# Ledger of designs, part 1: VH-VL binders against p58415

All scores and structures are predictions.

Target 1, 169 residues: p58415
Amino acid sequence: MRGSLAIYNALKDSNIDFICSVPCANLKNLLKLIEEDKNIINIPATREEEAFGICAGAYLAGKKTAILMQNSGIGNSINAIASLYKTFQIPTLLIISHRGDLKEQIPAQIPMGRWIEKLLDVCEIPTYKPKTPEEAYKLIKYASSYMYKISYPVALLFDALYWEYDLEK
Unless a header shows other numbers, all headers, positions and changes below count from the first letter of the chain; antibody chains aren't numbered by Kabat.
ipSAE, averaged over its two directions, is called F for ESMFold2-Fast, E for ESMFold2 and O for OpenDDE. V2 adds 0.75 times the mean of E and O to 0.25 times the DockQ between the complexes of E and O.
[cut] stands for letters that were removed.

## First folded at step 2 (VH-VL)

Design c01 (framework fv_cafelkibart)
Fold by ESMFold2-Fast, scan of step 2:
Structure c01 (fold): chain C 169 residues (1-169), chain A 121 residues (1-121), chain B 112 residues (1-112)
Amino acid sequence: as target 1 above (169 residues)
Amino acid sequence: EVQLVESGGGLVQPGGSLKLSCAASGFTFSGSAMNWVRQASGKGLEWVARIRSKANSYATYYADSVKDRFTISRDDSKNTLYLQMNNLKTEDTAVYYCTRGYYDSWYFDYWGQGTLVTVSS
Amino acid sequence: DIVMTQSPLSLPVTPGEPASISCRSSQSLLHSNGYNYLYWFLQKPGQSPQLLIYLGSNRASGVPDRFSGSGSGTAFTLKISRVEAEDVGVYYCMQALQTPLTFGQGTKLEIK
């Protein structure tokens, strides 16, 4: 669980207090840590574009927000990113489980796995790919500060090899 | 395999002291909150104390019945949880269980076998 | 302190029949984050307690599908769809919404 623990600790130390999540298998351990933390508001969403809307409202109400999601949800969220986040200059952390790369078992996930970094670049969202729990903690801490400087989302992509750090008992 | 092994129980007279230990193995101990839960013979479960991980500054919590008498502590270098029990009362007689709070949660997913503490004259 | 009340305290069941245990709390266990901080444990004879259900309705790892948790706020139910001999023991609910953590008094399930 070292992978999820590093992300959770970085979110806490960054004073993130409002999270909207679209659950997937790789995020289960992280979601358990967040669910048990009474100092963090966690709103589960049924779709990723809904999560972007909820977090935008929370930010305007004074919250420090993060969105937990799978990369396939970015496609449905492009309009919310453009019309809400870019237009109104809204920061948030995007914690993205990156499907469709080296260990992908489901062929339908592969196209989005290959396109995600380019899609985030087109949206002008700075994107980082932590390879270890140590990198995850440091990069999230830097990203949480940076998102307020640019007044815009910053993304962290976590691939299948990263989630292997969660396989310990 | 996750294991929790309690030790240090025994017979003690009222007003006495005992220190319980819980040896943890098979998981990253330093990342987990740890709890003590007790059970008197033929009775139900009573939560006693909790200590969080280093990430949460080793914050401690106690049931009112043991506050100021019991001290929960941990040694992450030895993967060991402790419960220092002072000024013991007859109502402290119980089996004491060590439980893991799955990475700082109250999700008691693993329990030790327990150690018996008997406070009697 | 939040008081947890279980019913029944003694539950004799014929093997293969369903069983249901109720747990009520003196105040709502539903947090503003949307989760009920209610947990179910089983203590088999001569054994340590084991986790069955966490956060109201989620089955713990290794727990058979015949066990399910339901409810919200102040009223919760643990159901066993088809009781088996190995299900004998004392069942406890617990709240973790606030300290001190408090348990119900326990329900002893026994085979008729």
Scores: ipSAE 0.006, ipTM 0.573, lowest interface PAE 10.2, mean pLDDT 87

Design c03 (framework fv_cafelkibart)
Fold by ESMFold2-Fast, scan of step 2:
Structure c03 (fold): chain C 169 residues (1-169), chain A 121 residues (1-121), chain B 112 residues (1-112)
Amino acid sequence: as target 1 above (169 residues)
Amino acid sequence: EVQLVESGGGLVQPGGSLKLSCAASGFTFSDSAMNWVRQASGKGLEWVARIRSKANSYATYYADSVKDRFTISRDDSKNTLYLQMNNLKTEDTAVYYCTRDLWFGDYFDYWGQGTLVTVSS
Amino acid sequence: DIVMTQSPLSLPVTPGEPASISCRSSQSLLHSNGYTYLYWFLQKPGQSPQLLIYLGSNRASGVPDRFSGSGSGTAFTLKISRVEAEDVGVYYCMQALQTPYTFGQGTKLEIK
């Protein structure tokens, strides 16, 4: 569970107090930690585009926001990123489980896994790819500060190898 | 890599004072919670004090045996942890270790070499 | 305060044989977040303690697969599947569910 613990601790230490999440298997342990934290509002969303809308509203109400999602959700959210986040200069931290890369067993997820880094680049969202729990903590702390300087989202991509840290016994 | 180096120990008479230091390197000290743990000769480990990072308002915690006599503090600009020990008693004689917490649940993941404090007449 | 009790306190072992150390807590170490705040440390002769197991059953970085932690509630076990000469030292369990953080008395593992 070291992978999820490092992300949770970094979010908490960055004063993130509002999270909107679209559930996926790799985020289950992280979501459990967040759900039990009384200082963090956690709103589950059915669609990733809804999560972007909810967090934009929360930010305007003074909250420090993060969105937890799978990379396929970025495709559904390009319009919200362009018309809402870029236009109104809204910061948020994107915690993205990267499916469709190394070790992907579900063929339908492969195309988006190949495109995600380029899609984030086209959207002008700075993107980091932590490989260890220590890197995750450091990069989330950095990203959480940086997003306010640029007034725009910053993304962290967590691949299949990273989630193996949650499988350690 | 990660290094924690304690200093400031020595011989002191009962009622005296000592200030211990722990110099940290190889990681972002300001992001880590830090602890002091002591061990008397031939005895077990005893947790002494804890201080959290600035993000957690430098919250401090103490064992009852040292409360009001010891003060844990840190100087993030110098990457240094401190333990101010006042009104020392013979029972405070021990090796004092500086320890790091990496994450919320990943406690005491690295320990320094320790510094010996001897309280004797 | 939570009291931690280890047994045995002295454990002579023949090299290559398995070893098992028990730790009991005076109350459950299971947090509402689902994690068990139990830790195992090894202090080799003349050295500082080192973390072996965190949150009940997770091996710390660099710790060999022969070490495993198990248990729930108030009863925990550290197992060494095949003891090696380098495993000599004093083993401590610790709870970090609440302050003050408390350690067991220690178990001294010696090669027979």
Scores: ipSAE 0.005, ipTM 0.497, lowest interface PAE 14.1, mean pLDDT 85

Design c07 (framework fv_cafelkibart)
Fold by ESMFold2-Fast, scan of step 2:
Parts: sequence; C-alpha cells; structure tokens
Structure c07 (fold): chain C 169 residues (1-169), chain A 121 residues (1-121), chain B 112 residues (1-112)
Amino acid sequence: as target 1 above (169 residues)
Amino acid sequence: EVQLVESGGGLVQPGGSLKLSCAASGFTFSDSAMNWVRQASGKGLEWVARIRSKANSYATYYADSVKDRFTISRDDSKNTLYLQMNNLKTEDTAVYYCTRSYGLYDWFDPWGQGTLVTVSS
Amino acid sequence: DIVMTQSPLSLPVTPGEPASISCRSSQSLLHSNGYNYLYWFLQKPGQSPQLLIYLGSYRASGVPDRFSGSGSGTAFTLKISRVEAEDVGVYYCMQALQTPYTFGQGTKLEIK
C-alpha cells in the first residue's frame, strides 16, 4: 500500500483536517488510513457535487480540506466549481483517481478519461500527475501550499498504474 | 537512492553448491517482489526465479532449467534476497543479477551490478 | 512458454538517423486488464540492464523522449527518433504476462 501511504502522509503533514470522499475501488486503501485517523474528519458524500459544497462550508469554518473522487465527478461538479469555488475563491485539494484514460476496458469511462485534463484546464485548476509515491508526497505538499496562494483548487491525478503501488505482483 | 548489491559469486566445481545474496536499500524491500536473472558470457538474459512479498505468502516461481536445484528466499528484517544453488552444472555459469518488481511501473527496475558464478573443474 | 523474437539482431546506425527494433511474441501479451505485459531494456557495454519502456509504450523515469514503444498483442516496436552515441548497447524485449518470464535474443545497436 505504498501508493496510499504516500498520499496519506502528505495530507497529514500538510495539516489537512477535513476530507469529503466519494469512494471508488482505487481509493479503498487510502480511505482506510484516513478513517483510522482521529485527527481527520472524513465525510462520505453521495455525489461529487455534494462533496464540493460540503468542503466549501468546511473551509469557511476554518478547516483545511481535500476531496477524494473519481475523474467522472468533475463533469457533474462544473457548476459548483464555477458558481461557488471560483466566485468565492475557495482552496481545496482534489485527489482524483483517473479512470478512462490508459487502456480503459469500460466504454462509458473513455470520454471522461480523455477529457479530464482539458476540463480541469478550462476550469483553471492547476493539475499535477504524480507517477511514484515519492513524487505524490512531494507534489501534494507543494499543492497544499499553492492552493492557498491562488485561493482556488489544485488537482492531483492518479492513474491506474499509480495504484499498482498498493499491490504486489 | 534505490540500490541492489549482489554478492556470493565465485568458482565452484560441477555438483557443488553456492549461495548468492542481494542487499537492498533505498526502498521498502518488504513490499516488493524480487527476481534473479542470469546472463552467460556473450549471451542474452535468462529469468531464473521470483519471490513475492509477505502479503502474497512469499510465493516462489522458477525457470524449468533450475527447478529442484535452486531455492529463492528472502529475509525482510535484513532487506536481503538469497539464491541457494545446489547441484551446479557448467551451463549455470553466468553473471547473476538481482532485480525488483513493484507494481507495474517498477518492473525489473533497478538491477544490481551482478555477481559472477563460474562452474568449472 | 512464450517465445520472444527480435529483429534485427544487429543494427548499425549512422548518428542522428532513426532506428527501429521489432519484437514478436508467440502468444498475445494483452491481458484482460487492458495492458500489454511487454518491457524494453537497454544493456550498455559493461553495464547492467536498465528499464526503458514498461507496458509496451510508457517511458521509464529518466528515459529521453527520443525513445518510444508501440504495438499490441503479438507485435511491438521500439523506436529511437535520433540515435546518439550513448544509445549503443544491446536492446532486449521481455514478456511478463506469465512465468517463465522470457526475453528476446537481443538487438545490438552500433554506430557505423
């Protein structure tokens, strides 16, 4: 579980204390680590657009927030990003499991996988793609500082190959 | 820095035994599968054996040419991989490399410097 | 066992020109998970092998953009867009779809 451990340690060392999550299979190990941490509030959301609303409220209440989600959730969250996050200048970390890009076998996931980086760019959200656990730790630490400088979300995309660091073959 | 350092190679007579070691540093050794690959002088690469992590019950795999003669093992407390070679044959003469398998990105990366095993009378 | 076949076995190249190496497998290396379990390695003279390409087409860390991998199933290609002196060595493809893991014969790239 080295992939999830690197992300968890970076979030902890960045003093992230409020997480809203929309579970997916690739996030299971990370969510287990977060759920066992008594210093992090973890609120499961029924949908990604609700997660954006919950984290915005938490930030305004003084929390340091992150959202854990799959990339398809960006599509249904564009209105919240535009009308809430951009309008009110709200920072958050987006930890995104990237589906539908590399050799995706589920046809319904393919369009969003191809579009996600362009959609984040249109939303003006800076995006990083860590390839290793070491890079994930470093980039999350950087992003957690950077999001406050721009007062806006910063995204980290983790592809299917990154999650292989949680497995032994 | 991720490193693998092999040792234990040498000259041995046919029918003899030799134990190779591979010392790992710079990564969480216990999480990775480990492999031995050999290369005879002027020849290509031949995969020899693999051992998985504790999470996969230390499952082992061998090339047919070495089954029942070679045993791969590991000591996670010492960050060390081993290859016990018994009943050595002249065709086992090669440089033996230790290499890591971790996820799908770090497959056979890095490789050690190799240790030479010469089986001759 | 899956048999890996490389061509050419000897590849003399003029510096600055492109080079291409073919690798064929006796069985498809495309897993049901959508990945081709094919890897490319370079062994420079007197050195240990180093990973160049993983899963058919992805460059390993530190590998220059002039290296690219392509192909799927049973037919794969490693291409160097502009060969440099440091690229001299023996190139190997390997399948990791099933044990025993098997390598191609190797392609020796030389400057002519």
Scores: ipSAE 0.000, ipTM 0.499, lowest interface PAE 15.3, mean pLDDT 86

Design i01 (framework fv_iscalimab)
Fold by ESMFold2-Fast, scan of step 2:
Structure i01 (fold): chain C 169 residues (1-169), chain A 121 residues (1-121), chain B 112 residues (1-112)
Amino acid sequence: as target 1 above (169 residues)
Amino acid sequence: QVQLVESGGGVVQPGRSLRLSCAASGFTFSSYGMHWVRQAPGKGLEWVAVISYDGSNKYHADSVKGRFTISRDNSKITLYLQMNSLRTEDTAVYYCAKDLYYGSGSYFDYWGQGTLVTVSS
Amino acid sequence: DIVMTQSPLSLTVTPGEPASISCRSSQSLLHSNGYNYLDWYLQKPGQSPQVLISLGSNRASGVPDRFSGSGSGTDFTLKISRVEAEDVGVYYCMQALQTPLTFGPGTKVDIR
């Protein structure tokens, strides 16, 4: 669970105190760490668009927010990103499990896996792809500072190879 | 294979000092919070102190606050408990225990073998 | 500080029979995140404590299915469906909702 621990530790060190999550299998270890932490407000959402709305409200109430999701959720969130996040200049960290590329077992995820980086670019969301737990920690800390400088979301994409670090003790 | 090995216990007079050590192995020490828990002979468990993964946050039980100090050295992979102004009531087996996480205190997944501290005239 | 109590403080169980231990807290251990911050530990004779149950009902890795935790708020129960010789020891509940962390007084379980 080295992969999930690095992300969790970086979120804690960045003072992220409000997380909205749409669960997927690759995020299960990370979600367990967050759910058991009594110092983080964790709100499960049924869809990613709801998570964007909830975190926007939390930010305006003074919280430091992150959204945990898989990449297909960006598609149903475009309107919230444009009309809410861009319009009102709202920062948040996007922790995205990147499905539909290497080792993808569900065919329906493949198109979005190939388009996600271009879609984030169209939304003008800076995007980073950590390859190791050490890089994840460093880039999340950087992104959490950077999102306040640009007053807008920053995305971290974690692919199937990254989640193999969760199989290590 | 996770191991925690305490050392530094012994017999000491009231008012004196001891420093306990806990050497860790088998996990990424710098990623987890650590605790000290004690048990007086024939009595129950009493929580003593916690330290976060990076050493930036500490908490001590009121019974030891101002006398005991928890610390850690991540480069040496070792947890410490500095015990000053010892009292007969501090006589106990002292266990180090690994937090499951960052230092939130959710539960202790591994415990050391314990080291006996006897404070006696 | 949150005060923890246990009942009974001692019990003797015939091998293969069930056992039940109660734990009560002086205030609710239910956090707004939906978890009860109540854990159960077992200390076998001459050994260090070991975790059995976390967050009210989550069985720790390697713990047999005969152990189960239940309850919410201020009232919690640890059940052993069929007590075996290896289950002899002192069982402690602990609250982890707030510092200082506090243990119950322990319940000594013997067989015979």
Scores: ipSAE 0.007, ipTM 0.581, lowest interface PAE 10.5, mean pLDDT 87

Design i03 (framework fv_iscalimab)
Fold by ESMFold2-Fast, scan of step 2:
Structure i03 (fold): chain C 169 residues (1-169), chain A 120 residues (1-120), chain B 112 residues (1-112)
Amino acid sequence: as target 1 above (169 residues)
Amino acid sequence: QVQLVESGGGVVQPGRSLRLSCAASGFTFSSYAMHWVRQAPGKGLEWVAVISYDGSNKYHADSVKGRFTISRDNSKITLYLQMNSLRTEDTAVYYCAKEGFLWDYYFDYWGQGTLVTVSS
Amino acid sequence: DIVMTQSPLSLTVTPGEPASISCRSSQSLLHSNGYNYLDWYLQKPGQSPQVLISLGSYRASGVPDRFSGSGSGTDFTLKISRVEAEDVGVYYCMQALQTPYTFGPGTKVDIR
């Protein structure tokens, strides 16, 4: 649980108070921590592009937002990023479970896994890749401040090795 | 501009070995997973194997597992299929196929195929 | 392994008429990301297969708009609104949700 706990503590300590999520297996422990926190509004979405719309509205209503998603969801969301987030200068924190594969098919995944960073770069979204719970906490705190300085999303990618920290006790 | 050209097919006796090659051009070969798909004469398509962009991960269909080995050489921009212990039921046209761009994991380009005939 | 089935296995169409091909999977191809990992391929006589539709409903580059894919989970359909002579061939569905990738048996489409 250490990986999810570090992310949760960083989000809480950064005063993130509105989260929209598209759940996946790697995010389950994190989602449980968020659901149990009465100070955070958590809205599940069926699709990532829906989450971007919901969080944009929440930001305009004065909330400090984050979106929890899988990396393939960025592809679904390019239009929302360009037409909504870039146009209206909307900050949000993207917590991305970095899966490069289709249901753990490692051989098929790698182009997407490698290109997600280039896709985020094309969208002009600064991206960080924490490798440990300690680094995740530090980088999320930094990113949550930085997104307001640029008035735009900042992303953090959490790969399969990071989620192994949730199995430690 | 994307091209995949298979070679190495031919007639071979049961129990023998054959190595297929697929020469790629027109895209960044080292960035894509590659596949082998076969088709027996007059029959449908059967997926054979896949290899990740850097060659570190491989998967083979149960029908060929233990006998066939997929590999690649990114410096030579070439995909390989080493076929050992060949059986008559391995007779087929063998296609190499490239995975699609972005999040679309479909076979966007296919080679012309190379015929492998296993007979005595 | 995920088993793919197609219906009909053979179809003869009058030019200009519509055609519809069904594909079924033994388990859901809907991923948690909201996509169905099902592709449609066409193999014209004497040619290599070519992609028509990816992720259930997304038409590949260069594919005419008379081709459309629909469905979700275990039941999928490929429709050709007006079959032309160049559309003759064998149509295959394929799941890309998990290894091993598996193809349907194919549907042969011919012109009357």
Scores: ipSAE 0.000, ipTM 0.485, lowest interface PAE 15.1, mean pLDDT 84

Design i08 (framework fv_iscalimab)
Fold by ESMFold2-Fast, scan of step 2:
Structure i08 (fold): chain C 169 residues (1-169), chain A 120 residues (1-120), chain B 112 residues (1-112)
Amino acid sequence: as target 1 above (169 residues)
Amino acid sequence: QVQLVESGGGVVQPGRSLRLSCAASGFTFSSYAMHWVRQAPGKGLEWVAVISYDGSNKYHADSVKGRFTISRDNSKITLYLQMNSLRTEDTAVYYCAKGLRYFDWLFDYWGQGTLVTVSS
Amino acid sequence: DIVMTQSPLSLTVTPGEPASISCRSSQSLLHSNGYNYLDWYLQKPGQSPQVLISLGSNRASGVPDRFSGSGSGTDFTLKISRVEAEDVGVYYCMQALDTPYTFGPGTKVDIR
């Protein structure tokens, strides 16, 4: 679980104390670490759009927030990002499990994984793509400070190869 | 993709010096610890040195301590090994290997190696 | 320094048969954080070493599931469930608990 452990340690060292999650298979180990931590409030959400609303409220209540999700949820969250986060300048850390990045089934179609970076760019969300556990730790530490300087979300994308650091088999 | 390319090897006489270089690409060089590992002809692997991501910490194997110095230039994206007072037992293929700063013990990528031959 | 030993030092395996390599350390590689700082590397003939297994049992990216690592403390095993022609080479265990990092002497694996 080296991949999940590096992310978890960086979130802890960044004093993130409120996490809203839309679970997926790649986040299983990370979610277990977070759920076992008494100092982090972890709220599961049924949809990514709901998670953005919950974390905005938590931030206004003085919490340091992160959202754990997969990239397919970003499209449904554009209105929340534009109308809530951009308008009211709300910081949060986005930990995104990037699916579809390495596999394209139909050449004439672009899967959501190919569009995520463009969608984040349109939303003006700075985005980093850690390739190793060490890079994840470093970039999350940096992003967690940077989001407060810009008063806006910062995203970390974790592709399928990154999650191989969690495999024990 | 991650690539590490060593250069600077050659044939030298005992007591002389060589500087090896390792040019890196495909990753954020300044975020990772880097290693040198050597292999004498027909023999096993021997770890030589490590340097932290920012160059502030260095460690050398006892067999080379005081003679070899690992260094890096993050602006040039290059790792170096300065080899002084070379001995015949330093004859080996020298590999550049990438670690992980948080997990700097893991050698996840290796270069092709450069041969250093020390003979009289 | 931590001394690493391997057995056997050489083995020849019929294709499709299993192979097992033992690695022993002169002191425990189990850290207080719960991890065994023992890695396995493969060097194919004429090629650079490549990582196979990290922290005792974690397969590196792209490594087939026929490779597995096990063990704790001072005794470790690398197993290949079905040896293939591409698996020929020298296998090294390495301890990374403390500097200097040290490799085992290597186990040469050939096929009949």
Scores: ipSAE 0.000, ipTM 0.458, lowest interface PAE 17.6, mean pLDDT 83

Design n01 (framework fv_necitumumab)
Fold by ESMFold2-Fast, scan of step 2:
Structure n01 (fold): chain C 169 residues (1-169), chain A 122 residues (1-122), chain B 107 residues (1-107)
Amino acid sequence: as target 1 above (169 residues)
Amino acid sequence: QVQLQESGPGLVKPSQTLSLTCTVSGGSISSGDYYWSWIRQPPGKGLEWIGYIYYSGSTDYNPSLKSRVTMSVDTSKNQFSLKVNSVTAADTAVYYCARGYYDFWSGYFDYWGQGTLVTVSS
Amino acid sequence: EIVMTQSPATLSLSPGERATLSCRASQSVSSYLAWYQQKPGQAPRLLIYDASNRATGIPARFSGSGSGTDFTLTISSLEPEDFAVYYCQQRSNWPLTFGGGTKAEIK
């Protein structure tokens, strides 16, 4: 599970201490690693918009936050991003499992997979796409610092090929 | 047949930097299933975990030592290293390198180096 | 940090006797607990991982049990080579922590 290990390790080394998550299959190993870490507050959310609200409150209370989600959750969260995050300049790290790209087998996921990068661009959220565990670690470390310089979210998209690293023995 | 071997000076003066290297043979350090750790044991005392490094360069250190410790990895040489800054007599210990298997179902050190005694004295 | 407490500090027994060593965690570590044996002048050797799984090459007389906060290492019948210091270690949370050790010595 070296894909999830690299992400988890980068979050720890970036001093992320508050995480809201909307679970999906690709995030299961990562969520288990976070759950075992008693130094990180881990709040499951029913909807991605709720996670944005919770993390905004946590940031204002002095926490360094991340949101774990699937890319379809960005569509549900545009209002929170615009009205709360952009308006009040709130940083957070977005760890996004990217569904609906080239190898997606579920037809309903395909449109959002094609649109997600453009939607993040419209929201003015800088976005990175790590291809390997090594790249994930470095880009998360960079993004966690960068989000404070811009006082706004930074996103990392993890595609289906990335999650194959969790299947390596 | 995985083997780990520590190397470095056995004597370090107070206030200087302690520098140790672990050479891995019989297996690759570039494995996603393992973290590589340093563990120390002061004379007559128990084991204290210092820190780990993943082959990507990702590290975590014991908070008691974090301000003074740096680890690095050199995958081309199949080595990882430890630096402890501003040493005092309290840093006198046998230093072990070890391979740790980590995921959410298991975590343990399955291979250890033989240990190297580092004495901090003037 | 999770504090690991081992008891007793010293266990004095004769060869052939059953040894029971305890390890207690300050908070739940689930089953993420390992046991090590250390002989004088040697590196620790992994005996048990994930509370109850014997490592490769470890004799059947060694067994581990427990979950959550309370763990036990049992040696069913002590051999002369078993007199050593034993450490427990959790990897449920960071930082990784070891117990203070139990020394098994000949009575």
Scores: ipSAE 0.000, ipTM 0.468, lowest interface PAE 16.8, mean pLDDT 84

Design n03 (framework fv_necitumumab)
Fold by ESMFold2-Fast, scan of step 2:
Structure n03 (fold): chain C 169 residues (1-169), chain A 122 residues (1-122), chain B 107 residues (1-107)
Amino acid sequence: as target 1 above (169 residues)
Amino acid sequence: QVQLQESGPGLVKPSQTLSLTCTVSGGSISSGDYYWSWIRQPPGKGLEWIGYIYYSGSTDYNPSLKSRVTMSVDTSKNQFSLKVNSVTAADTAVYYCARVGYSSGWYYFDYWGQGTLVTVSS
Amino acid sequence: EIVMTQSPATLSLSPGERATLSCRASQSVSRYLAWYQQKPGQAPRLLIYDASNRATGIPARFSGSGSGTDFTLTISSLEPEDFAVYYCQQYGSWPLTFGGGTKAEIK
């Protein structure tokens, strides 16, 4: 579980204390680590746009937030990103399980997998794609600082090859 | 201080693969603190970014070149390399390797190699 | 891609004069702009990053300003070694793009 552990440790070391999550299979190990941490408020959301709303409110209440989601959920969240995050300059970390790329077995996921980076770019969200646990730790630490400098979300995309690190241990 | 040095053949025939290596000294690629990049400059023209690589092997390429370009890293030799497939006369340029500096999540190039001229000619 | 336009293509000035070089982006790049100096036969050298931050070792006569789409590099009093080609580079959007360059030459 080195993949999930690296992400979890980076979030903790970045003082992220409020997480909204929309569960997916690749996030299972990461969500377990977060759920066992009593210093992090973890709110499961039914829809991604709901998670964006909850985290915006938490930020305004003084929390340091992250959203855990699958890339398909970004399409449903464009209005919240534009009308809430861009308008009110709200930072958050987006931890996105990138489906529809390498090793994708579900045909319906392929279009969003190909569009996600372009969609994040039109939303003006800086995006990084860590390939190893060591890279994930460093880029999350960096992104967590950067999001406050731009007062806006920063996204980390984790592809199918990254999640293979959870199978090592 | 950090120094970068390009190496590779100065002449490549059309349709062949252009292969260049950058050797880094005074700093370690495996430290993971930086990305490493290639930039080229055709004779009499401006600069064109080709791509970057992280010590883990993670890459991003300029979309205009992505189908023909591959970068790789060899941390044991403190080197990173560039391959451009199916070259044409349009690939004739001085090729520079560079270190990527960070500012607020975005990057610029703080240290450059001296450049190596690659001519594509038959 | 974001197109970077530098003007003028050539600046003809005398040592001691102020040089003002313009760089325009086709869409906003916020503050994410760097300036480089390139002398004949040499690699580019970083002068300015984040539109206005001077790189290590760069003389105080070099300054950068601007944000969004309009950027300026100013050399307050030209020294003989400053006659070179200057490039701007945006890093506010992927892919990274450079301007066409401005050549500063002696009048």
Scores: ipSAE 0.006, ipTM 0.485, lowest interface PAE 15.3, mean pLDDT 85

